# Ledger of designs, part 23: VHH binders against Uracil phosphoribosyltransferase (upp)

Target 1, 214 residues: Uracil phosphoribosyltransferase (upp), of Aeropyrum pernix (q9yen3)
Amino acid sequence: MVAAVRVIGGETPLARYVLKVLRDRTTGFPEFRRYVRIAGSILAVYIAGELGWVEEEVETPLGAKAKELAPAGPVYLVGILGASLPMVEGFASMMPEARIALVAARRVEEPGRLKIEVYYSRLPRMFDGPAVVLDPMLATGKTVAEAVRLARDRGASKVVIGSIIASRQGVEYISSLYGDTPIYTLALDPELDENYFIVPGLGDAGDRALGVEP
Short names: E, the ipSAE of ESMFold2; O, the ipSAE of OpenDDE; V2, 0.75 times the mean of E and O plus 0.25 times the DockQ between their complexes.

## First folded at step 4 (VHH)

Design f7 (framework vhh_7pa5_2)
Fold by ESMFold2-Fast, scan of step 4:
Structure f7 (fold): chain B 214 residues (1-214), chain A 121 residues (1-121)
Amino acid sequence: as target 1 above (214 residues)
Amino acid sequence: QVQLVESGGGMVQPGGSLRLSCAASGFTFDDYAMSWVRRAPGKGPEWVSTISYSGGSTSYADSVKGRFTISRDNAKNTLYLQMNSLKPEDTALYYCATKYFTLSGYRYDYWGQGTQVTVSS
C-alpha cells in the first residue's frame, strides 16, 4: 500500500502563487487569511471530482436544451478549528449548498509524545453524503485522522482530505489508518521539526490566519 | 494489501469482441476512479480508459473511442472493459489500474498482473 496524495502545486501555477504568499514571512494576517480562502476555492475545484454528480437537462435562454451536472446529494465540509475557517469559507463559496461541520481539537503534550484531544464537535447525526475534511496543515495527521474516524463512524460513504500543506509523515500516518482516503494538498513538505511544525511550511497557520495569538 | 486481478483476455479475430474484468480487493473500491492501461509488444504503457468512482463519468483514448466501453459494479468490486470491433493494433497486455495519487503526484501506482489480448486472423 502507498500513501494517496494529489499535490495540486505541481498542476497549476496559481497554487504555487498562493503558496508563495502563504509561506512568505512578511505576509500580514489579512492577506494571509485572504489566500487561505483562495486555497480553499482551488481545493474545491480539484476535490469536486471525488464528489457525486448527476446529469440534469436545462433549457438555455435560447430555448435549446443542454445536459450538465448537479450534486447528487448533500456534501459536508468538516472544518478543523481554527485556521480552517477561511479555507472552509473559500470551499463553500464554490459550492454554496455544502453543509458545514466542525471539529475542535487540542494538543496535549506528554513526555516524548503528542496526544490529540477532540473537545468540541458539531457533526450531523449521520452523514447522508460525502465528507471533506479541511485543515490547512496536515502535520502529524492525528487531528485529521480523528475527524476522518468521526465521519466514518457516522456513515460517511466517502471521506476526502484537503490541506494547504501536508507533511510526508502526516500523509503516511493517514495512509496507515485510512489508506483509501484521498488527500488533496497544495504542497507536500518533507519533514516536521521537533515541535511538530511542517518544514519549510508556513509557520503557525492559526496565528497567521486569525490574527490572534492565544 | 491492494490487489487487482484481471481476466477475460484471449485470442480473437479482427472485428471480434472481448470483455475484460478486474476483481479488486484490499481497498475501498467505490472510493477510487479506475483505469485500463495496455502495453503492446515493444511499446510503453498506453492509457485506454478511465471511469469515476461512481461510474458517472468516463473517458477514452482516441484510438478506442466508439469501440470500447468501460463500466464498473461497485457492489462486486469489479471493473469491466467491453471491447468491440477489435483490431490487430489492439493486441496488448491489458492492466487494471487505480487512478491513484502518491506522494510524488498523479500516477497509476496499483497495477494488476495483466490479461493478454491477441487479435489476429
Scores: ipSAE 0.000, ipTM 0.136, lowest interface PAE 17.5, mean pLDDT 83

Design f8 (framework vhh_7pa5_2)
Fold by ESMFold2-Fast, scan of step 4:
Structure f8 (fold): chain B 214 residues (1-214), chain A 121 residues (1-121)
Amino acid sequence: as target 1 above (214 residues)
Amino acid sequence: QVQLVESGGGMVQPGGSLRLSCAASGFTFSRYAMSWVRRAPGKGPEWVSTISYSGGKTSYADSVKGRFTISRDNAKNTLYLQMNSLKPEDTALYYCATEYFVTGSYEYDYWGQGTQVTVSS
């Protein structure tokens, strides 16, 4: 299956301005976190089209009727800890009834092996609607792919991925496993370095968003 | 769409050699680490070897170290496994895989049908 990726940086100057701030090595952690949050809100605007909506009639303060849209049912955000936290909040600020699930994973390197271990999660027993998996960096795609698998296994009606920067390798990896899963990203970068950081990228999103370097 | 096609298997006597190939398509081969995984009769999958996307780093299972050599040709989108000093215990169906990951088990991503290697007298 071919990659279903939508690059928002090509569709709005605001996304490119957000990328400028996040990519700039001189941007401090408070401003970096602020713009990760803004990126989450921008992603919500574009991903909303993937979610279910129903027409509802409301009465205005003037006693007149108007027809507008409301969510068709529950929507779940699945945040990949840690750098996704401000991104999840940015998304949720646009859709205040969205439910929040969390996945924490780490790379476990064994001789000649790379393994992704989920060591903490807060997931619903069953997803009663679509799930949006959020991670600022879609580098190799392995952690995001595991979150997609967990959402699908628990009944998510649709899974969508949102990132700030995706690598071509990561997009191809996701598409090879889950070709029907749309990917929305502000930027698509061409390369990974030898340590699997996205190039040109923005460095370590966790360190820069959270202000703590372990 | 990722497609991997293995070839080069066959029957050999103990101490013999074989070279396996894996033709890759549908992705940017030069951007992915590649692995060889085998499945022996009655056993689960066993990781054999991995090579970095550039070819600059390789790693091997202890059971094959010093006997097998993994290599790649990024211009041809092809992965290789040179197998020397073959033993009956190397008898298995061999798969190539692009970027395996495991959560709590060693189940791998397989995209090929595999190529059979049989070592017997």
Scores: ipSAE 0.000, ipTM 0.148, lowest interface PAE 14.9, mean pLDDT 83

Design f9 (framework vhh_7mjh_2)
Fold by ESMFold2-Fast, scan of step 4:
Structure f9 (fold): chain B 214 residues (1-214), chain A 121 residues (1-121)
Amino acid sequence: as target 1 above (214 residues)
Amino acid sequence: EVQLVESGGGLVQPGGSLRLSCAASGFTFSDYAMSWVRQAPGKGLEWIGRIYYSGSTSYNPSLKSLVTISRDNSKNTLYLQMNSLRAEDTATYYCARKYFEVSGTYHFDYWGQGTTVTVSS
């Protein structure tokens, strides 16, 4: 199964403006971080359609009744540490009731094996609502796939991925494991270089968003 | 086994230029992107730029006009050319290799010991 991919750059000029700022090599750390936050907010607008909603009746200040929508239940954002932090904040600013879970992971080489190791997580015991996995860069897809696996293992019936830039390779990897998991991304780029940078991409999202190289 | 050794630092006059070198050993140098990072006394780390295995470069926007990163794969050597040096460029300069990804953030797996550049009278 091929995962459903929605490229938001084709949906709104604002997404392409955000991509211009983030891709531009002359954009400094504070402005880069600001636009990662804005990208998170844009993703929230589009991903909201994947979440559950119920009609509620409210009374206006004029004493009149109106029917509008409210979340059907808890919504979880699963932020992949570190560059996702401003993205998670941007998303949560549009849905303040969203709950925030965190996953920190790294690649570990073992004899005859390369795997993703989760060395820190803050996850609910069970997901009693949809989970939105957020990572600015869907490069190889391996770290995001591990977060999707953790959410599904803990009962998430609906998992959605949000990224700023996804590679074709990363999308195909996710699709090979989780064909029913929608991917929302501002851009879909064709290739990865040998160091896992998406090309043309935006370089190192962590360095540029956080301003710190450990 | 993997080793990065910076050299070329020293005292330089304001407005002068300097070229730093980083000698790499213990790995296939041509397969890796390499970075330069600096740290001024008592301050945090500041990313200068990186050069990909392909030779393409990416720079800190505030430093782009002042520095050039290059590499010579036949010599396993990375270079940082600095021009129009200012007192605020006084720092320890580090050569680093990026290796593993943590959630879209690339961490340096190996750093050199650093080479000190002092810009003064």
Scores: ipSAE 0.000, ipTM 0.128, lowest interface PAE 16.3, mean pLDDT 84

## First folded at step 7 (VHH)

Design g1 (framework vhh_enristomig; at its last look DockQ between E and O 0.69; V2 from the best seeds 0.00; counts 0 for: pae E 6.2 > 2)
Fold by OpenDDE, look of step 7:
Structure g1 (fold): chain B 214 residues (1-214), chain A 128 residues (1-128)
Amino acid sequence: as target 1 above (214 residues)
Amino acid sequence: EVQLLESGGGEVQPGGSLRLSCAASGFTFSSYAISWYRQAPGKQREWVSTITSGGSTNYAESVKGRFTISRDNAKNTLYLQMSSLRAEDTAVYYCARTYTFETTYSGVTIEWETYDYWGQGTLVTVKP
């Protein structure tokens, strides 16, 4: 099964503008953070379609009844630290009741393979609803895949991935492991370089968003 | 509006049994973990038991083997069956819509429980 990928930049010029700002090497970290947050908000609008909703009746100030939607259950955001921080905030601003989980992982080079090591996590013991994994850059897909695994293993009813930029390789990797996991991204870029950076990409999202180099 | 309403409290003798109920409304009950808490006179509120949306249960050490938490999703109701009641079980019992988390770093795991809605509580008094 191939994961469904929705490229939002193809659907709204606002997403393309966000990408313009983020891809621009002259964009400073304050503006970069702001637009990463905006990207998170945009993703929330689209990913909301993957989440469960129930009809809820409310009484308006006029005493009339109206039917609208409420989340069917708790929604969890799983942010991959640290570049996802503003992204998670952007998403959460659209769904204020969402619970925020965090995962920090590093790449460890081993003979013949790239290993992902999770050295910090804040996760629900058991997910009582869907999980949205948020990482600005879906490069190799390995880090995101690990977060997806963690969410699945902990009972997430559904897992959805949100990124600002995804690579073809990253999407393929996720599809190979979790074909039923939808991917929402503002852009799909064609390749990774030798350092596993997305090309053309936007550089190092962590460095640019946080203003701190490791 | 989310509402939780506890009932079933009362006076019982030591060694007795009591069944508490928590009626939930205003949300999809089956999608949430629910917990029991209690607050004894002059003491802080303490966790008693949690049942997840999937039906997994956990208990405070002080009530293990004596209390049983359960839920009826069709009735939107949480239950706490209490047996072998002791004087120290005297408290106001609350139910709460619950979220459970754990933080892991450097090989250490810390468990957390959060909540967003509480009931008004029901009083349980265990005395001769």
Scores: ipSAE 0.309, ipTM 0.672, lowest interface PAE 0.9, mean pLDDT 92
Fold by ESMFold2, look of step 7:
Parts: sequence; C-alpha cells; structure tokens
Structure g1 (fold): chain B 214 residues (1-214), chain A 128 residues (1-128)
Amino acid sequence: as target 1 above (214 residues)
Amino acid sequence: EVQLLESGGGEVQPGGSLRLSCAASGFTFSSYAISWYRQAPGKQREWVSTITSGGSTNYAESVKGRFTISRDNAKNTLYLQMSSLRAEDTAVYYCARTYTFETTYSGVTIEWETYDYWGQGTLVTVKP
C-alpha cells in the first residue's frame, strides 16, 4: 500500500557524518564527489538484503570448504544522470559484476508546471534480475518513477530505490505509483522549494559533484 | 570463478557443418544471456549470435539461416550449430556471458551488446 522507506541516517552514525559533509555549503567539489561515492557504498550495504543470493561453496587456502553467498543472477544499477555518477560508482565498487544502466531527464519549460522529459536512456533489453534505481536527490520523484516504470516494463520483478536525500513529497509520489517498491535513503527531508529543491537538502547535487558552477 | 570453455572447432570444407559447444562453470548458467563472437585473423571481434536466459535468439545478418544457437541449462552448455560454411566464417569463436542494452537519444534507438566474461576460443577453419 505504502512504499517501505528505510532512513539509513537513523541506523548508522556514518550515514549522518556523510550527510554532514554533503550538506555543508563549504564542501568543495572533490570532497563532495568523494562523499557521494561513499554514500553509494553505504546504500549497497543496506540494499543488498533486497537482492537475491545463493549459497556458493569455496575452498580456502587451507583446503577446507566453506559455504558463502553469491548473487543469484544479474543485478542492475539504474543511474539518473548526471548527479548519480559517483553514487553509482560507489555502489558498483561493492558489487563489481552489477550492470549499469542510465537515464537522463530534463525539465521541460512550461509556465506553472514541472514536466520531465527522458531524452536519453541506456537500458538492458530485459531486466533479468533485480534493478536498483539510484538518484542522489529523490525530490518530486518524477524521474525516478519513470526509471522504475522502464525497468518494470522490461521485465524487472524487483525494483529498489536508493537516494541520499528524499523529500516526503517524492516518497508519497512513488508510493502512489509503486507501493511495493522499497526506498532506501540516508535522509528524509520535509519539503521542496518553488524550484523543486529539497529543503534543507544539500543544493544541486549534480553541480556540486561534477565541478560545474551553477 | 566464472569459466567458459569452447570446443568443437576444426577444419572443414566449404559448405560443411560444425557444432561448437561452450561448457560453463562458476555461475548460474540458466540465469544469464550467452553469446557467440568470432574474430578472424587481423580483424576486430564481431558478434555472431545471442540466446537469452528465456531462450529467445538473435543472429548477425551474415549468419542468419546458416547458424543456430541453443542452450542446455541442465548441462550448463551453449551450442552453435554451423552449416553452409564459407571461407568468410574462418575465425576463432568465443562464447561470452553477455547482456544487451538499448541506447535511446531523442527518440532514436540503437541496440548494443557487450560481455563480462569470455573463453579462450576455438578455431574454425573453412578451407578455400
């Protein structure tokens, strides 16, 4: 009925430290980018429980056998360009065989109305495994919702969303469309401003991560 | 570790047939798309055929109607049945664990395929 939201900032102080660095207006772009990557790695640890695993036997240097876990099949990361780039890398560093898909959207200029156009995508023909949609800022939720739709239309039976900061409005929007889609985020912030920025948020994650001044 | 081992290559006369196989280990074979690629001497590696985990198949134009890809998930084995062989089919044939992506930009879509693991290959020589 309602999307399950896990707020990682309430579960580990490391997430709160990452948020402190990212929210701080004085953090420069090399450090900002580094911590977006770290946030992606933290998300991987928490989101791993949503993915499919099988037991796999390994032989240690002692010649003994141990049963551990391996991915049950392909795992896909769907990055929302461009702010997600470091975040996707951080996630992928924890699961190196994950396959990367990309979605880019832009705001279409219409008075009094926000409209999102997906103008570029790089998607598997079929998602034959779980998909993790990654967007540092789950603001209105419109681009993320479109990425979820694309993955489901291409066969994904399991989709999980990861963000650094989500707004309450964005979470409600996703829940209204995809109530069975878990959302993992470091923080959940209460509102959006007139330009659809999350408040208190962290500003423009893309500009701050990629070294482009606004 | 993921391993792919091709076999069944050899020398054949034009118009002849060969069946290649690829033994897979170290992963859940039935969950993955698997492809054949080939590389002729001095040329770039090119895609030949793909079979998805669900059994759907696709072929390069140069081999359509002559080659048939199949899989036996119980034996973790991929096959390529090659018939009506031509000199142009001479190459080292590789099996690869692959995936297919579509890139779409402003309404224009291009499909592409890539791989994460591949074998050492098996040589197919079609005599002139």
Scores: ipSAE 0.048, ipTM 0.554, lowest interface PAE 6.2, mean pLDDT 87
ESMFold2 (binder alone), look of step 7: mean pLDDT 78; pTM 0.753

Design g2 (framework vhh_enristomig; at its last look DockQ between E and O 0.01; V2 from the best seeds 0.00; counts 0 for: pae E 4.8 > 2, placed apart)
Fold by OpenDDE, look of step 8:
Structure g2 (fold): chain B 214 residues (1-214), chain A 128 residues (1-128)
Amino acid sequence: as target 1 above (214 residues)
Amino acid sequence: EVQLLESGGGEVQPGGSLRLSCAASGFTFSSYAISWYRQAPGKQREWVSTITSGGSTNYAESVKGRFTISRDNAKNTLYLQMSSLRAEDTAVYYCARTYTFEVTYEGKTTEWETYDYWGQGTLVTVKP
């Protein structure tokens, strides 16, 4: 099974504008953070379609009844530290009741392969609903895959991935492991460089978001 | 709006029984774990019991064997059946929407219960 990938930049000019700002090497970290947050909010709008909703009747101030939607249950955001911080906040601003989980991972160099080690996690013992894994950059896919694994192993009813930029390689990697995991991204870039950076990408999202100027 | 409303508190003699209720609204009750907490005068709030969305229960050691937590999802109501009440059970009892997290750092894991909504509480007084 091949994972469904939705490239939001192809659907809304706002997403492309966000990408313009984030990809621009001259964009400083304050503006970069701001637009990473906006990207998180945009992703929330689209990923919301993957989440469970129930119809709920409300009474308006005029005394009339209206039918709208409410979350069917708890929603979990799994943020991959640290570039995802403003991204998670952007998403959470759209769904304030979302529960935030965190994962920190590092790259471990081994002969012949890149290994990802999760050295910190704050996760529900058991997920009582869907999990949204958020990482601005879906490069090799290995870090995101580990977060997906953790969510799945802990009973997430559904796992959805949100990124600002995904590489073709990263998407293929996720699809090979978790074909039933939808991926939402603002852009799909064609390749990775020798250092596993997305090209054209936006550089190091962590450095740029956390205050290291290019 | 998420709301939790406790009721059933009152005065009871030692050895007596009391049943508390927590009426929930504004969310899908059956999808969430709910807990009882209590706060005695001059003391910190303490955890009493939790029931998960799946119906699993857990109790503080101080109330184990005396208190029973249950839920009626059709009525969106949480219950706490208290028996063999003691003076030290005197407190304001709160219900809370809760969830459990595990924090793992460098292979070491610690479990934490968290919450996002509380009720106003109901007073239970155990005295002769």
Scores: ipSAE 0.512, ipTM 0.836, lowest interface PAE 0.5, mean pLDDT 93
Fold by ESMFold2, look of step 7:
Structure g2 (fold): chain B 214 residues (1-214), chain A 128 residues (1-128)
Amino acid sequence: as target 1 above (214 residues)
Amino acid sequence: EVQLLESGGGEVQPGGSLRLSCAASGFTFSSYAISWYRQAPGKQREWVSTITSGGSTNYAESVKGRFTISRDNAKNTLYLQMSSLRAEDTAVYYCARTYTFEVTYEGKTTEWETYDYWGQGTLVTVKP
């Protein structure tokens, strides 16, 4: 049971450039936020191949006909608040009619495990199309897995995951639960530290995107 | 492609009856709440009635007791049975698919709704 993982940094130099900016400790929060948005747009280009499309004929101002593509139906973006906000905007800029849903989670202490609780969500009652779950950092995978479950339980025909950096642990966790759910990420990093940060990673994506320090 | 197509409009005398239909295609009809709206000449659209996916109904006060909304999920069709028609019921009648989202905070869920697809409408004229 293995989720298909596509590492975009191996496919385009633009993804590597975005990663350079985001990983660099000297990048300030306005530029960090801008490049999180750009990462979302790159993900949209690559994830579009997983979405459904139909041919449509259009008439140009010259009166000639051309066959092009349109989404087969609604497309949904599920953002993991809060660092995903610029990423979701970047994705949506490429598909402006996409509908946006939101999930926020927090850590809940239990002996012997890391448990998360979704304390806020804004979700359509029905996902009558594919859903793209967006989280800049796919670390343990627990919040992303819950977002995937929520979308599938509400009828999503397909779920795809997009991240800027994923950990091997997070990918393995998603694969154990949702082996048919593709993962697109700019980078795949080998480890999590004792605080569940991705290493080498980019630090705290929330703080860096939103201008907040602990 | 999601489609909603109204039919059954026409002229009727005061006190008469009329049955509107809305044929749905391109989605799982049984999973959605569907509503009727109407728009009289020179007025804004107003809500008439809603039927949920589970079959629960509600009505605007102005039509309660006179109109009955129903659905046939096997035929993907919404109906509005109108009786005791009055001149003020003259309008173009539209069916609309409900788009609902849920906001949950600390375990408490609130629903919000709007409409994402509309039919072209069918004209009902109640003669003076």
Scores: ipSAE 0.377, ipTM 0.761, lowest interface PAE 2.2, mean pLDDT 89
ESMFold2 (binder alone), look of step 7: mean pLDDT 79; pTM 0.758
OpenDDE, look of step 7: ipSAE 0.491; ipTM 0.821
ESMFold2, look of step 8: ipSAE 0.106; ipTM 0.517
ESMFold2 (binder alone), look of step 8: mean pLDDT 80; pTM 0.762

Design g3 (framework vhh_enristomig; at its last look DockQ between E and O 0.01; V2 from the best seeds 0.00; counts 0 for: pae E 17.0 > 2, placed apart)
Fold by OpenDDE, look of step 7:
Structure g3 (fold): chain B 214 residues (1-214), chain A 124 residues (1-124)
Amino acid sequence: as target 1 above (214 residues)
Amino acid sequence: EVQLLESGGGEVQPGGSLRLSCAASGFTFSSYAISWYRQAPGKQREWVSTITSGGSTNYAESVKGRFTISRDNAKNTLYLQMSSLRAEDTAVYYCARTYTFETSGIEWETYDYWGQGTLVTVKP
């Protein structure tokens, strides 16, 4: 099964403008961070379609009845640290009741192998609803896959991935492991370089968003 | 009037099996997706499974490989076959009528009618 991928940049000029700002190497970290938050908000609008909603009738101040929607249950955001911080905040601003979980992971290079090590996590013991995994850059897919695994193992009813930029390779990797996991991204870029950076991409999202280069 | 009525709940031991039913009336059953939800004691409601009008199925990760959703349109009935039951499956199970609509280019999935639920208890 191939994961469904929605490329939002093809659907709204606003997403393309966000990408323009983020991809521009001259964009400083304050502006970069701001637009990462905006990207998170945009993703929330689209990913909301993957979440469960219940119709509820409300009485308006005029005494009339209206039917609208409420979440069917809790929604969890799983932010992969640290570039996802503003992204998670952007998403959460659109869904204030969303619960926020965090994962920190690092790449460990071994001969012929890229290993992902999770060295910090703040996850519920059991998810009581869908999980939205948020990572600005879906490059190799390894880090995101680990977050998806963690969410699935902890009982997430549905897992959806949100990224700002995804690579073809990353999408294919996720699809190979979790074909039923939809991916929402502002852009789909064609390749990774030898350092596993998305090309053309936007560079290092963490460095650019947080203003710290470790 | 749209009605959904769950049945088949009961007590079962871990590893056991149980089959739930949801009898639907008051609408064209075959035209709608139907979903199962459950609510465990002290927990929030969670989605379990959906079957579309066309017969496509989806499952929560926690129940994949163990639960099977199906429907009989001739009988206006939804089923949930549960196997390899675990203590954490203990909950009131609800069926809900599901439909999708598009607004502002976004596809929405909504649940507008619920049954009263049937209790499933998994314990030694």
Scores: ipSAE 0.000, ipTM 0.184, lowest interface PAE 15.8, mean pLDDT 90
Fold by ESMFold2, look of step 7:
Structure g3 (fold): chain B 214 residues (1-214), chain A 124 residues (1-124)
Amino acid sequence: as target 1 above (214 residues)
Amino acid sequence: EVQLLESGGGEVQPGGSLRLSCAASGFTFSSYAISWYRQAPGKQREWVSTITSGGSTNYAESVKGRFTISRDNAKNTLYLQMSSLRAEDTAVYYCARTYTFETSGIEWETYDYWGQGTLVTVKP
């Protein structure tokens, strides 16, 4: 399949409004978390087209028949622990039968490169349907790339990535490794700073969403 | 904040010419690809042409040979020179900040900011 990047901020003013709230330095912890959840719900609307659907007939209270759609099978959300938690919840609220898997990773700095160590995961033995990897911030793309690898290794028929803000560098990195993996994001920002934060970005999504500053 | 403002639309006879402009502000214009898109009444918005930050150009088949995209980085302005206009070219024309990138020899495009559009009408 052909990978594509879709920037939802170009599709709907609602995404731009969500970004305004999330980027604003004065937005407090409860509101930030609420809008991360809303971003997850918006992503669900747009990512749904990637997931696979079958027609299903229903009978209305009027006794009339209508053909609508249902998921073709299980759908998995893969949350990258930290700030993704509200985002996963928001996505799941739109597809309540989605199953939730988890990955936790930390940065390990080595000479000449940035290394990511996955130190915890809770993944199905086999993905028997598509997987949506969710991370609010696709910065270098390294953690997301590892989550994609884990899902593919366990049989995911398709992997799709959702983020709130992605960097140009992170998108290019994912595309170089997984060219058949679509990326949906509310915004695509031009650069990373020396600490690999997305600029202009929104700061530290984990600190702002969770209300705990280490 | 990022802004894109199109101008130069108007009414033109078939076979005529028109030049569109897109004034950009709020970002480093020279670092981005910029595209023209158009939307005819009752149709989906469609890609017309892209110019990369390095100056490379590409065109939709329907306009190739008739339209020329260019940019002036000193003025932060994108242009579309339109010639040999046809009734099918009637549309609202938009400029968009565009990202292009390549994976395994396949080019990708996406966009994040749009202008408000300028109307081009080619008379029957």
Scores: ipSAE 0.000, ipTM 0.166, lowest interface PAE 17.0, mean pLDDT 85
ESMFold2 (binder alone), look of step 7: mean pLDDT 78; pTM 0.768

